# VH-VL binders against Indole-3-glycerol phosphate synthase (trpC), part 7

Target 1, 261 residues: Indole-3-glycerol phosphate synthase (trpC), of Aeropyrum pernix (q9y8t7)
Amino acid sequence: MRDSFLQKAIASAKDRTSLLEEIAGNCSPKPGRPSLSSSIREWVYRVGGAVIAEYKRCSPSAGAISTLDPVSYVQATRDASAAYSVLTEPNWFCGSIELIPYFARYKPVLAKDFIVSETQIRIAACMGASAALLIMEALTPRELQELAAAASRYGVEVLVETPDASHAVEASRLAPGSIIGVNSRDLKTLRVDYEAMLREVSKAREQLPGEVILVAESGIDSPDKALKAFKAGAQAILVGTAFMKNPQLREKILAELLQIP

## First folded at step 1 (VH-VL)

Design p6 (framework fv_prolgolimab)
Fold by ESMFold2-Fast, scan of step 1:
Structure p6 (fold): chain C 261 residues (1-261), chain A 120 residues (1-120), chain B 106 residues (1-106)
Amino acid sequence: as target 1 above (261 residues)
Amino acid sequence: QVQLVQSGGGLVQPGGSLRLSCAASGFTFSDYYMYWVRQVPGKGLEWVSAISSSGSYTYYADSVKGRFAISRVNAKNTMYLQMNSLRAEDTAVYYCARGEYSSGWYLDYWGQGTLVTVSS
Amino acid sequence: QPVLTQPLSVSVALGQTARITCGGNNIGSKSVHWYQQKPGQAPVLVIYYDSNRPSGIPERFSGSNSGNTATLTISRAQAGDEADYYCQVWDSSTYVFGTGTKLTVL
């Protein structure tokens, strides 16, 4: 599922970049964008963990997830989230770059897309995004380094998504200062594997410098699963489908965190 | 403290229409998803419809799509279910219920139920 | 149409542990909620998000959810626990209720 789908997504992103350039021209990054990493660190300091709430209306594996509007989603999630992850990929995730300004009014925004060009990062920043997703398996090492450097020039933080601990360590080396995410799959079925993600998060935490923010991204759909991810060494969790189906899950996760002595 | 008071049930002929009302008190109505769930006497629960806190988003079970319309008037703390083209299989006790705060994927408070009988 | 299968009835002796199952393909990837309904009354939420209890629900009520089966566990069963129990999930923009289980306490 990763190989074929990923290549189609990359090709689509290249086509969309040309259109985006024509529409947005030479816009400048929006001033006053809050820091994603600072927000995560503040939540970790206060309650022991941070939640990145993802607004995702559809996906290839789940199909249509929810018709929940951004206003209702923000009302349900704002007080317990450190940040919003906003899908801007339109063909498979029903995303839109126009969603960023709304969410950016409240929290740091991670622009979530198949980012293959500097233009995508610049335009996301123009719309108000604080950070951009770079998928390690979608990029060569040189492309990762170049896009991370471009993000830095626009004042955009980077979250590098990796499939396991070894790639997490390499990503941190190639893009110093980046937030590192672990999103693991069962190698037999290619489906998201929560238990594998916990193992890989734990291994990555042991190998990464303490100042590197580690994000767990797989299969978190309950407060107990969130708590286990934090105990495995993640400072933040990224939750998509479960929050779209039930935005209130975020406050329940926060309640569990507050019980840690 | 939280109360959901239902009205509008009764006997109606097949093909007829009926409107159910659910009056809420004891909480900020505009912050909650609201739901309709029905139960044929002696049978299980079946979800019918849901409406977002703002009223902008509505959801329906396949069995009632195109026939039922859920709505709410936040200023009146009241939710409605307009039932059109009623069928014998719509005969049930209809419950209004409050969803979990903001979105509500579970139902934490329920009304007393209103019997709707489609026959005669 | 997804369906959540529950046993029609479960019997438990006073003071013993009752277990009510809710079967569904890959239900462990979904959040399961449980309701109790006593004769002539509206349902009452007893477990939400697999294993959490609402305020006022005794600690004897617990839940789990893994693989293809979610389970409501009622330890130290009391006469007042006799009721119909329903599991519920949110699935692809729809609510799905289980078929219901009648719990009888001897």
Scores: ipSAE 0.005, ipTM 0.396, lowest interface PAE 16.5, mean pLDDT 84

Design p7 (framework fv_prolgolimab)
Fold by ESMFold2-Fast, scan of step 1:
Parts: sequence; structure tokens; C-alpha cells
Structure p7 (fold): chain C 261 residues (1-261), chain A 126 residues (1-126), chain B 106 residues (1-106)
Amino acid sequence: as target 1 above (261 residues)
Amino acid sequence: QVQLVQSGGGLVQPGGSLRLSCAASGFTFSDYYMYWVRQVPGKGLEWVSAISSSGSYTYYADSVKGRFAISRVNAKNTMYLQMNSLRAEDTAVYYCARVGEDYYDSSGYLRPFDYWGQGTLVTVSS
Amino acid sequence: QPVLTQPLSVSVALGQTARITCGGNNIGSKSVHWYQQKPGQAPVLVIYYDSNRPSGIPERFSGSNSGNTATLTISRAQAGDEADYYCQVWDSSTYVFGTGTKLTVL
């Protein structure tokens, strides 16, 4: 189902590219954007781990997730977040490129979308994004290299999302200097799989240079799951739905993370 | 396949105690929030208690605070509800339930109850 | 303080459309889940986050949620749909269940 969904998302992104090309042609990357990798490293130095808090209004499996406005979300999360992941995909995730400036005032922003064109990266940078998501399973090796090079020209960092350690290693070689994310799923059910993610993060950490930032992305909905992800070798975790729907759970996760030495 | 098997119900006098058990199989138990929900015979569903995946955080309905204690032993794939100072109004079928994970969401937020135990009857006699 | 109010009973003729409502102040700003419970059985999830269907739930089950009313719609009703139905919301710290509706298929 994820593979079928990915194909639909890619086709949609290609269709959106013509409009984005018109919009992006008149803009330049916003100067003074903070570095995503620098923020993650600072948080790792201070407390042993970093949180990338995701603002996501809806998703295909969950439908409508939250009506929290961006300002309220930032107020609730900024004190314990190294960065914000902001959905800009409009058809399935209720995202918008126009959300980026709200979050960029406070923290580095990762633009989260099905990125298939340099135009998407440029317009994200124009809106204030510090980094862009590249999904390895959505791209050929050549496309990954070309999009990573384009990001570099715009001063945009890249987070390459991978399903396992072997792809994480390959992604790091194809896009040197990129942040590497691990988002694993059970092959039978196609559901995100926290335990698989932990195993793959551990394997990736063993194989990647120490300088490469690893982000754990699967199934983190509790402080203990976050701590295990850091212990497995991730420097950052990406947390979305748990922060959007449940302010009290959000507070407990963030409070626990602030206790890391 | 996912299964939640309950035990420990029965007849107890007012002021007495019972401990309910919920044994999980077919999934990684330590990855999920677990809940207790009760239903008075012939009436609706009422949330009772919740426990985080690690067991570090517990939640209780106002009607049971100070009397009930939820716990879990992840190594045994089992959750418990210790019920003390039982009252006639605690008479109900008690269900354990799992909250599902989001297929497209890396956060694994608590979702609706996707699997339920078979239920266990607790009768507080007078 | 929030209360989710459902009608006690709804009747529908075989093959026709049943609508079960769940009323709550500003419920449209919350996500609503729906459960089906047949006599002597545990509840089964039929709709989650307002309008999504779990694997195995027929397309004739649908949901909506706006303003002060969420609605579970069962089109082309079958004898096997006869059950109690409960709505549920997440309210910042806990789940709140509706009062329940008995659906009778005539």
C-alpha cells in the first residue's frame, strides 16, 4: 500500500511542478536561515539528543489529525525542539508551502514533501526552509544525486529518508553531507515498525562515519521509545502525530527528553 | 495474530480487592499504550485506565482514582488492573484494549482501540 | 465536562441508509472514532479519525464530523449490521465515549 501510495504522491508532485516553477522563478532563497545539522549537533551536545517536531494536519491513514494553528504548536513545542518538520504536500497531508515562514521564525525548518524537482527545493528555501526531505525509495540514484546537488546550490541541507541500514549507507555515499533518516516498516503489513527501525538504526550507526547525523523516524510515541532510539545511535528523532493530537503526551515526551545528560 | 486474553474476574464483596490480567500475543507488547474500558451490563462503555508503552505513565478516570492501579510487565507481555476498595457501582465487564499505530506516521501516536480482549465480568455483591 | 450524546435507538430497513449522530460542543474540532458492538462480543472499530475505515470494514460504512455533530452513515444496511454503536473522542487527556445507539435492521 505504501509503494502504491508513493507512486500516486510522486505523480501528484510532478503535476504540481509547473505551477511551482512559475512561483519559484521570481524568488531567491531567504538569507540567514539557521542550519538544521548545527541545531541537531547543539542539542546532542547539551542534552544527548534532538527532537524534530512535525507539524502535520492530516495523513492518509489517520485522516484529520489536528486543528492546532502553527503559532500554538510552536508555543507548545519550541523549548524542547531542535527543528520543525513542516508538511508542504497538500493532497494527502493538508500541507502548504506557506506554513514554512511561521516555523522558520523560531527553528530550522525541514520541508517535508515528495520532492521530485529542483523547483520544490528552491521555493522551500525562498519560504525560509533550512532543509528538504528526499525519499530514497521515490528516486533513482541519479535523481537523488542531482536533487542533493541542487539543494547544495540553494544552501539547503538534505535529509534522505531510507527504509534500512544498507540504503542509509548508499544514500550517504550518493549524497555526501546529508542527514540520514531511517523509517522502517513491516514488509507483510506495510505498517511503520518501531523495532525494525531500532535494529536498522543500530546497523546504520555501525557502518556510517561518526560525523553523519542519523534520525529515527518510526513509531516514536513515548519518552522510553525516544530514549531507546537515541541509545541505538540516532542523534535526532522525528515525532509528528503524538505532538499534534495530545498536548499532555507532548509535554511528557519533551520533559523526559530535557532530562537526557 | 493479535490476541488479548483476559483473566482474574469474579465475585467479590464490597470493600474487597481483585486483580485483572491481560495477556498479549502476536505483536510487540512494549510498543503499545494499553487501556482498560468497562461496561455495566446493559449500559455503555466507560474508560477506566491507561498505561504508557514503558509503564512510566498511568492515567485513571476520576471514578477509580486512588482505588485502582494499572501496571504492566513487558517481559511477560501482560498488563494488570489492581482493583481495591470495590463498590457495587464497579460491577461491569472489563475489557483490555490496544491503541493502534499510524501506517504513514513516524510518530506512532495513540489511535483508536484496534484490538480488544474478550472481557471479564467483575461482580461486587451485596 | 464534555458529554457525547447519541440517540438511544435507530431503525433502518434492509438495504436502506442508517444515520447515527454523535452530538458534542465543537465536536468538529475533535477526531471521532466509531465502534460496533454485537451482543456478547467485544467492540469492533468501524471508523477512525472521522471518516477512515480500518482494513476489513465495508465501504458502505462512512463518517463525517462538523460543527457540533459527528455522523456514522451505514448505507445498504444488512441484517448483520444490527448492533450497538458508540462514538468516541480524544479530549486532551482521555477518551470520552458516547451514550451508545442501538441499530435495528428491519
Scores: ipSAE 0.006, ipTM 0.410, lowest interface PAE 9.9, mean pLDDT 82

Design p8 (framework fv_prolgolimab)
Fold by ESMFold2-Fast, scan of step 1:
Structure p8 (fold): chain C 261 residues (1-261), chain A 125 residues (1-125), chain B 106 residues (1-106)
Amino acid sequence: as target 1 above (261 residues)
Amino acid sequence: QVQLVQSGGGLVQPGGSLRLSCAASGFTFSSYWMYWVRQVPGKGLEWVSAISGSGGSTYYADSVKGRFAISRVNAKNTMYLQMNSLRAEDTAVYYCARDQYYYGSGSDYYGMDVWGQGTLVTVSS
Amino acid sequence: QPVLTQPLSVSVALGQTARITCGGNNIGDKYVHWYQQKPGQAPVLVIYEDSNRPSGIPERFSGSNSGNTATLTISRAQAGDEADYYCQVWDSSTVVFGTGTKLTVL
């Protein structure tokens, strides 16, 4: 069911976390992990924007997105990406926690999953992740605060994904120091809404303190859309399906980013 | 049974107005992007307009922008196309169509998997 | 808005393979959908997102998309495949249909 997807994803995450905890034991966060926020700020300083390249083999909407292996993906994206977003959700996104160490060799890694427990954050850090995704819509305010605090204890940065400017402002207050993402979807279809995301990014930028990193996450599949997202006030963009599906587009977006003054 | 049933076509004079309706059944209407696509008899398909599931986002072809208005009433499972300032070149069979639905993230582009039967609009003096 | 160019007509012998092309600048960077339309009927989606088949569409239908050309391939052509075929992409905030191809099965 569409209305129950988030509930199923959360339940699955709890079961996976229990199994991973049993296998991984009381592991410690890997030392020397690079900062996601520092990398984004460095890229903004150098070229005016940062790209978080997402390695996503499948999704509920597309099924199988790409057969592109991690090695080929890194070779194509490393020189122009600030970070990697790595799906660790296995049931709908074909992800794996085992992917994190590979990508972490090259760039800061954002662990992308339905994170509902402190254990998921700790294990991601053990594997080398620099940051963890917290989905505003999947968490109560109390859960968001508790997970952000847990991330801080493990030296893990947080990217809070929000659907609009008002939630972006609230998320920044509930989790101070976090990176804020705007991922706008039509509320009924859950389809990506790029134009809504641009409006919400612009409104969020006006309301958030200048030091808060804002990430645009919806429907960026061309250099023009990437440039407009930066102009709307995002310091970084998260690009997934477009990079996985279209190698030529990846090269074009990366070339355009390198030319931004 | 998933179905789209259209009504509201007919003959109208240039400069006139007409409203097309597309009634949906057999699926959760509010969960789908919807489209209007037209076809001049004997010619190809031309996209006219699109509306998001909530009705919050609307898109129009340049040829109809400012004259046509797409809307939907989810409680009635019905989508509309209000056509104003009609021109002879708007003469066509108008189809409503549903965007493909997939469970979950919706970050990908879809085809139109269910179509109405079509409604003929003739603009003639 | 971009134009998607298709051949006006394609002929195929019964049992042979038909190929219908859809040309567009960097069309391989987009998702291409294909529709079949028979006289007096609404279009039917036969391929979505370059190469995927909807339920009920025979395995004889396949698609590909790279560079500047997307292709709909109909293997072991049957009389019932005779129809007009349209490619379609979503480009920015607009939907673009191809010019259409009439497939004749000889």
Scores: ipSAE 0.000, ipTM 0.478, lowest interface PAE 12.0, mean pLDDT 84

Design p9 (framework fv_prolgolimab)
Fold by ESMFold2-Fast, scan of step 1:
Structure p9 (fold): chain C 261 residues (1-261), chain A 123 residues (1-123), chain B 106 residues (1-106)
Amino acid sequence: as target 1 above (261 residues)
Amino acid sequence: QVQLVQSGGGLVQPGGSLRLSCAASGFTFSSYWMYWVRQVPGKGLEWVSAISGSGGSTYYADSVKGRFAISRVNAKNTMYLQMNSLRAEDTAVYYCARDEGYGSGWDYLFDYWGQGTLVTVSS
Amino acid sequence: QPVLTQPLSVSVALGQTARITCGGNNIGDKYVHWYQQKPGQAPVLVIYEDSNRPSGIPERFSGSNSGNTATLTISRAQAGDEADYYCQVWDSSTVVFGTGTKLTVL
């Protein structure tokens, strides 16, 4: 009952940090990485919303999702995606930091992991990532501030993932200039609540400054759910498992945004 | 399906100006970085300029900075190179080229090239 | 400005392996792309990011990049491989092309 997936993931990430420090040595961030926020704003101006396509081979809730290779995934998704979210967590999501360079050549890359050290952020930047995920529920307020500051030193943008509007507002205060995500998934039970996410996105949009980019992250597996998330006030949506199982979902979402009959 | 069709080359006197055009089809033009690369006849390739998908970021080789201006009109699927204060050493075949990734300013890659257009700067 | 040094020319016998080098300080820390250009034609991308082939480029084209040298390898050389070959990197907000290598298939 007390044992949570999040606590196990954090412990694993701390252990991986020691190995990463040994292997990666003193690497430098790749220069000229494209901006995640700029790409999102461009898509919002052009079609009214942005899609962050997530390449994810497995997850705790779904098990093995797909063996679809990165090349095939990019070919299926690049024309309708503003960015790629790339899992670098190896134990539960079958991720790898070595995936980042391939995706980074096509779109801004969000490195998605349980980030607990600036070493993880530095290595992601060395591989070409434009942004790194910070999970508010996995960090203390001081840790969030310190990791956001580290990201800034490496020229890495931050997406702070939050469970609700109240935390979204606090995250924006603690890490100014960050992209803010709302994820309705309970990290202890791994259950998705799409309706809760819509309510919290709407509340967050009303409370956050207009220039803060808001991302909806949970349960978007249809064009209708995507459209409702944009209508609730999200500038971008993050779509994972649904894209791996149905690559054509992106075309249907784009059709809704462009109002193609 | 991807095509880049160039126009606007020709003979111009030193100190003059020319505007090159590159008309794109077969892809979502606004999603791709675009480039100009030139080649003096019988010599190697030299990068000239780059423009982001939105047109908000532009870059120039030191040899043309202050004289050349890259631009694009996404509604017309067309990129331009305005060349001013032309010199004899600007004589070259000019190619437009596409980067295969949207916003890929961290690494320049030329996956499709136009047919090229000759610019001759001479009296 | 930075320079990528290539041999002026390389000769290879039909069916043998050609190797074209691209020299640059710490070039192994950068991605190297390779282009083929036949007379009167626009360049064609043959290798990207050190060792990857675009669709339509045969397996006998391969690449490597480490230290101060990147290498384009063309195994089982064919007459149709005769062309100029250019390496390319991005360095300090500028694109740098190699000096070019003329490949002759004997």
Scores: ipSAE 0.000, ipTM 0.389, lowest interface PAE 18.1, mean pLDDT 83

Design u10 (framework fv_ustekinumab)
Fold by ESMFold2-Fast, scan of step 1:
Structure u10 (fold): chain C 261 residues (1-261), chain A 124 residues (1-124), chain B 107 residues (1-107)
Amino acid sequence: as target 1 above (261 residues)
Amino acid sequence: EVQLVQSGAEVKKPGESLKISCKGSGYSFTNYWLGWVRQMPGKGLDWIGIIYPGDSYTRYSPSFQGQVTMSVDKSITTAYLQWNSLKASDTAMYYCARHPWEYDYGSGSYFDYWGQGTLVTVSS
Amino acid sequence: DIQMTQSPSSLSASVGDRVTITCRASQDISNYLAWYQQKPEKAPKSLIYAASTLQSGVPSRFSGSGSGTDFTLTISSLQPEDFATYYCQQYDNLPYTFGQGTKLEIK
């Protein structure tokens, strides 16, 4: 059942793309968008790691996560976050493209969606997004290359989400200059697996060029887990559900980073 | 707070059609998977299948594929299990249960909340 | 399909006893195992998931252990309300499968 939901999400994204084309026309990317990679590198330089805080109101796996509004979320997270990951998928994640302008006032925004078209990337950039998520498992190698090239034309950075080190290496080859994310699952259950993610992050760091930013995305819900992810070789972590339920967790995570030499 | 309420007991003859229901309340109905489980009289639990109410995507146990149909009506937060032609071997208690699904295209989970059950008796 | 086998099929115990029920999977399921309690004429109730994580509101006398193929449910000091049938369930792979059940009876 691994790809069943993914296939439905992709089909939905294609339908939404047609609507976006009709509504937004040929808008131009908003000028002056801050760089996601530059923000991550700055935080790594200052404190040894970066946090991408994800605003996610619901998901299929967790249901309704939080009623926390964007204003309250930003107030709780802005001073310690390198970037915001903003869900724009409306059917399963309670997301909206209209959330991007609000978060973009404060930090670089990663538009998080099932991106299958150049139009989705362009519209995200029009709304103020600095980066877009490309899910390697949702795309053919050619589609990944084409979408990464489209992002580059719009001045949009790419974070390629991968399930393991071998895919991370391949993604970096297919989309040079992209940020690489590792979101590992147990192959038998398909459930997010924090320990597998740590192993795969460590393997990916060993194989990837030093300048490639590596992001850990699985199961980080404590300062200890965040610290282990950084020690494994990630420059940034993406934290969603834990921050939506406990925004103060970000401060504890950052306190742990200050202990890294 | 979270509650699944199932329709009442049914007594049917072989060959008849039947549709039983499971109404969810106290949570976001379209954000959780819903499963169906059969328990034959004096026997254990058999998984029938799961449905995602947001888009009606279904997965059936191989032993129930083609025997039953799962569906939902989001407007009344209700899931259904349907037979086109009942058999005496369908006599059982039928439970609906909520199924958290970890990550958005991942799978596998336990059943955290259960309905009270619908007893279906099929006899001549 | 993954076959789940429970032992024993039934057992008799007294209030205050330590009770153990075992569940075995026909293949490695990691820790993707849940335990359910079903009282007479009632729906099953979730007790434990991920082999050892206690469901919210479940008394601490219940505990689960195991990984891979062998799992155990333990009730450290049996109470009158604990007389029920207990089921294990794997959720490692589809189709989900349950053990045949263990009926815990008063001695």
Scores: ipSAE 0.000, ipTM 0.427, lowest interface PAE 11.5, mean pLDDT 85

Design u11 (framework fv_ustekinumab)
Fold by ESMFold2-Fast, scan of step 1:
Structure u11 (fold): chain C 261 residues (1-261), chain A 125 residues (1-125), chain B 107 residues (1-107)
Amino acid sequence: as target 1 above (261 residues)
Amino acid sequence: EVQLVQSGAEVKKPGESLKISCKGSGYSFTNYWLGWVRQMPGKGLDWIGIIYPGDSYTRYSPSFQGQVTMSVDKSITTAYLQWNSLKASDTAMYYCARQGDFWSGYYTEGGMDVWGQGTLVTVSS
Amino acid sequence: DIQMTQSPSSLSASVGDRVTITCRASQDISNYLAWYQQKPEKAPKSLIYAASTLQSGVPSRFSGSGSGTDFTLTISSLQPEDFATYYCQQYDNLPYTFGQGTKLEIK
């Protein structure tokens, strides 16, 4: 069978969570966490689209993306962001669960990691996260259902990341009430395909109930690409590497996105 | 200028150890995967494996698993291919090559876009 | 492992001819295919990636096409400097296997 980075990341996540089980059993989800979906809907109502700004210090392909500190990042992005996506995966993305409380002071936080256990969701909620990422390609249908149910018990919303429209429809059925993401990245090869994402977002929008929030992920590095994603039917976009690497591009993209009718 | 410079030709006896190098310059060394390819005299290209310099994650072709070790030293932007005990069948030209970026979120170059000049390894008694 | 089969194994052509080389994958690799040129006693040079995208600095007479399992490299008007061996490589799944090569000889 085809090996991938995804399988290695899953194995690492399982090893990390075993050490956290005792702590997770005694922690309580932080009260008063704002809703990710409500924030997205409010921004869509006001300006026609929402930006989930991703704080990502490194990745396997880019190495160290930026040494930009959280304070500077928030100052640059706060006024135009509906939410923050915060990497908590430490081995490849230089993430930390300790980053969540900082960003949660300002906006809803999506905890971004290879989530394979209820323990990871509980700990994210204890740190202040409003939502957690579930990667459909990393989970069986039963695992997806069980983790979505666990998230609900902790008051955590879920964003289910899918590779195409058919999986988006299935994810919405398996995890009712979830936010649905379409990521053009093939998680086995990790290649991005922005044009394929646009086509799949359009197909998913046609098939999903109107109340389901659709998020376009990956490959958005310009105002034009962001605008096309919204026109394809996404209510929100997730932007990471471009904002971290180029402060001028970041300011320009955010300013232009606010012009969407 | 983006460049990969490999160490010079080696002549060794069976049973000896060897470590050859591939030094990157003109680009961010940790932003790209690095692959190794063998070409036996008069034969085609044979893929050995790939290493990600950012975390030293390695993947080997099944044919080379256990025969060679890939490693990197980020401080000097250098990758290595190593044998603990050489065999006559290891006689070949060895190339390193940069692999396109898979995850940056931008359109990336695919395949092996920049190649080293090669290191000729001769193993004879 | 994905098997890559090139045809023909060797080809002779005249300057100005249109030359086509084919590469077949044993399973669907989408467009994750690269073409390389290797001149005698030199390292390989990247020509094409993503099946059809020309590498910077490569002459426009080179083009690639195909998707899935069948791929073609075309040289529209052969030049003397095109004498070389050409290799395809899939990079969809590990190990990133090469075809056996096509030797191009100018008549």
Scores: ipSAE 0.000, ipTM 0.434, lowest interface PAE 12.4, mean pLDDT 84

Design u5 (framework fv_ustekinumab)
Fold by ESMFold2-Fast, scan of step 1:
Structure u5 (fold): chain C 261 residues (1-261), chain A 122 residues (1-122), chain B 107 residues (1-107)
Amino acid sequence: as target 1 above (261 residues)
Amino acid sequence: EVQLVQSGAEVKKPGESLKISCKGSGYSFTDYWLGWVRQMPGKGLDWIGIIDPSDSYTRYSPSFQGQVTMSVDKSITTAYLQWNSLKASDTAMYYCARESDYGDYEGWFDPWGQGTLVTVSS
Amino acid sequence: DIQMTQSPSSLSASVGDRVTITCRASQSISSYLAWYQQKPEKAPKSLIYAASSLQSGVPSRFSGSGSGTDFTLTISSLQPEDFATYYCQQYNSYPLTFGQGTKLEIK
């Protein structure tokens, strides 16, 4: 496992937490935040699957992904999306916590960052986020449990991102009630492998309780790949780069879902 | 400074064994994967594989699987590429290079070693 | 395997010229593409990663663009030290693959 980038991201998050504490020490979670899990379940009921659309302007290995502004992105994706995933990590993903209030007007928002502190969760909720990402690979089991408990105190849902089925099962046990994401990669290289993701999603679905929402998070850039992820057992898919480059993809995915009885 | 220093040129006969080295310095050796790339005389670059120095996990190009062995010795921050029985077709420049590490997609190389020329002839 | 095809295979140019080299992937690689410069008898040097991100220390006359399957490396005003062979490399999926190279020669 490659720890160098993760260690730098964690260190940056700890430094940012100190600054956030000074800025928003007295803030309270914004009332009336819609539920991420409820939105996903409603979309699954209506059309058989939910899409979490990710607004991500850049990443370390892809560089600048898109200059598409938030307004244009929302107009292109709103009608077919159950939720927005919003990057708030500024150093590598060109994110900003200031983006949350805009997206939260339209759909539940998942705050996507390297979350290592209760303060990050609280401030995301103050900005309007309904859910926060916890990365299993970035946290010890104790840290995962403590941050999930902190999220619950602020009325913030948790999506635990895991690399494979065995970690998905463990994450669900450590953080009961959480949404579970599988961001499957090649066993050691961390490179996205869509076929491996389908296998891991299928394994996770068989092992997880039926009420646990399972999200597939890698390699989905076409309607066919989206449908295969849903067939493998995911209730939702998280789509980033493909939507930033081709926001109209969401309409095609919705059209395909509506054809399935 | 971050650098990779490779062992010197080798002249061998077919059937002989060989182990060439790549020594890393100026960075945390186990934090970055190391790739090996072959360049035959007058030809382009061919990716051989990558190795994780922290646990010696390897990924080989299908073309090189079973032809060479990658290994590391963490105590001296050195990676190795080894042949049990050289062939004339192994004549090439061999580069080691540090794979970038940003936590999404790694796979471009910086820095590169200076290369080790391996000549296999009878 | 993803095949990387560069065009042209060789190019003759003069100092001060604007030079473009293209790289085509046999299937989509998003922006997971790097460009390398290799001078005679030297190791390759990283120029660009993520299709358009300039490696530290590389002159601003170098730029990269493209996504999906079609990529371009541009040298806006060729300098004497730029005569070299240039390689593209995809890092979207294994095995990692390089283009065949474009040799940039003096006219």
Scores: ipSAE 0.000, ipTM 0.520, lowest interface PAE 11.0, mean pLDDT 87

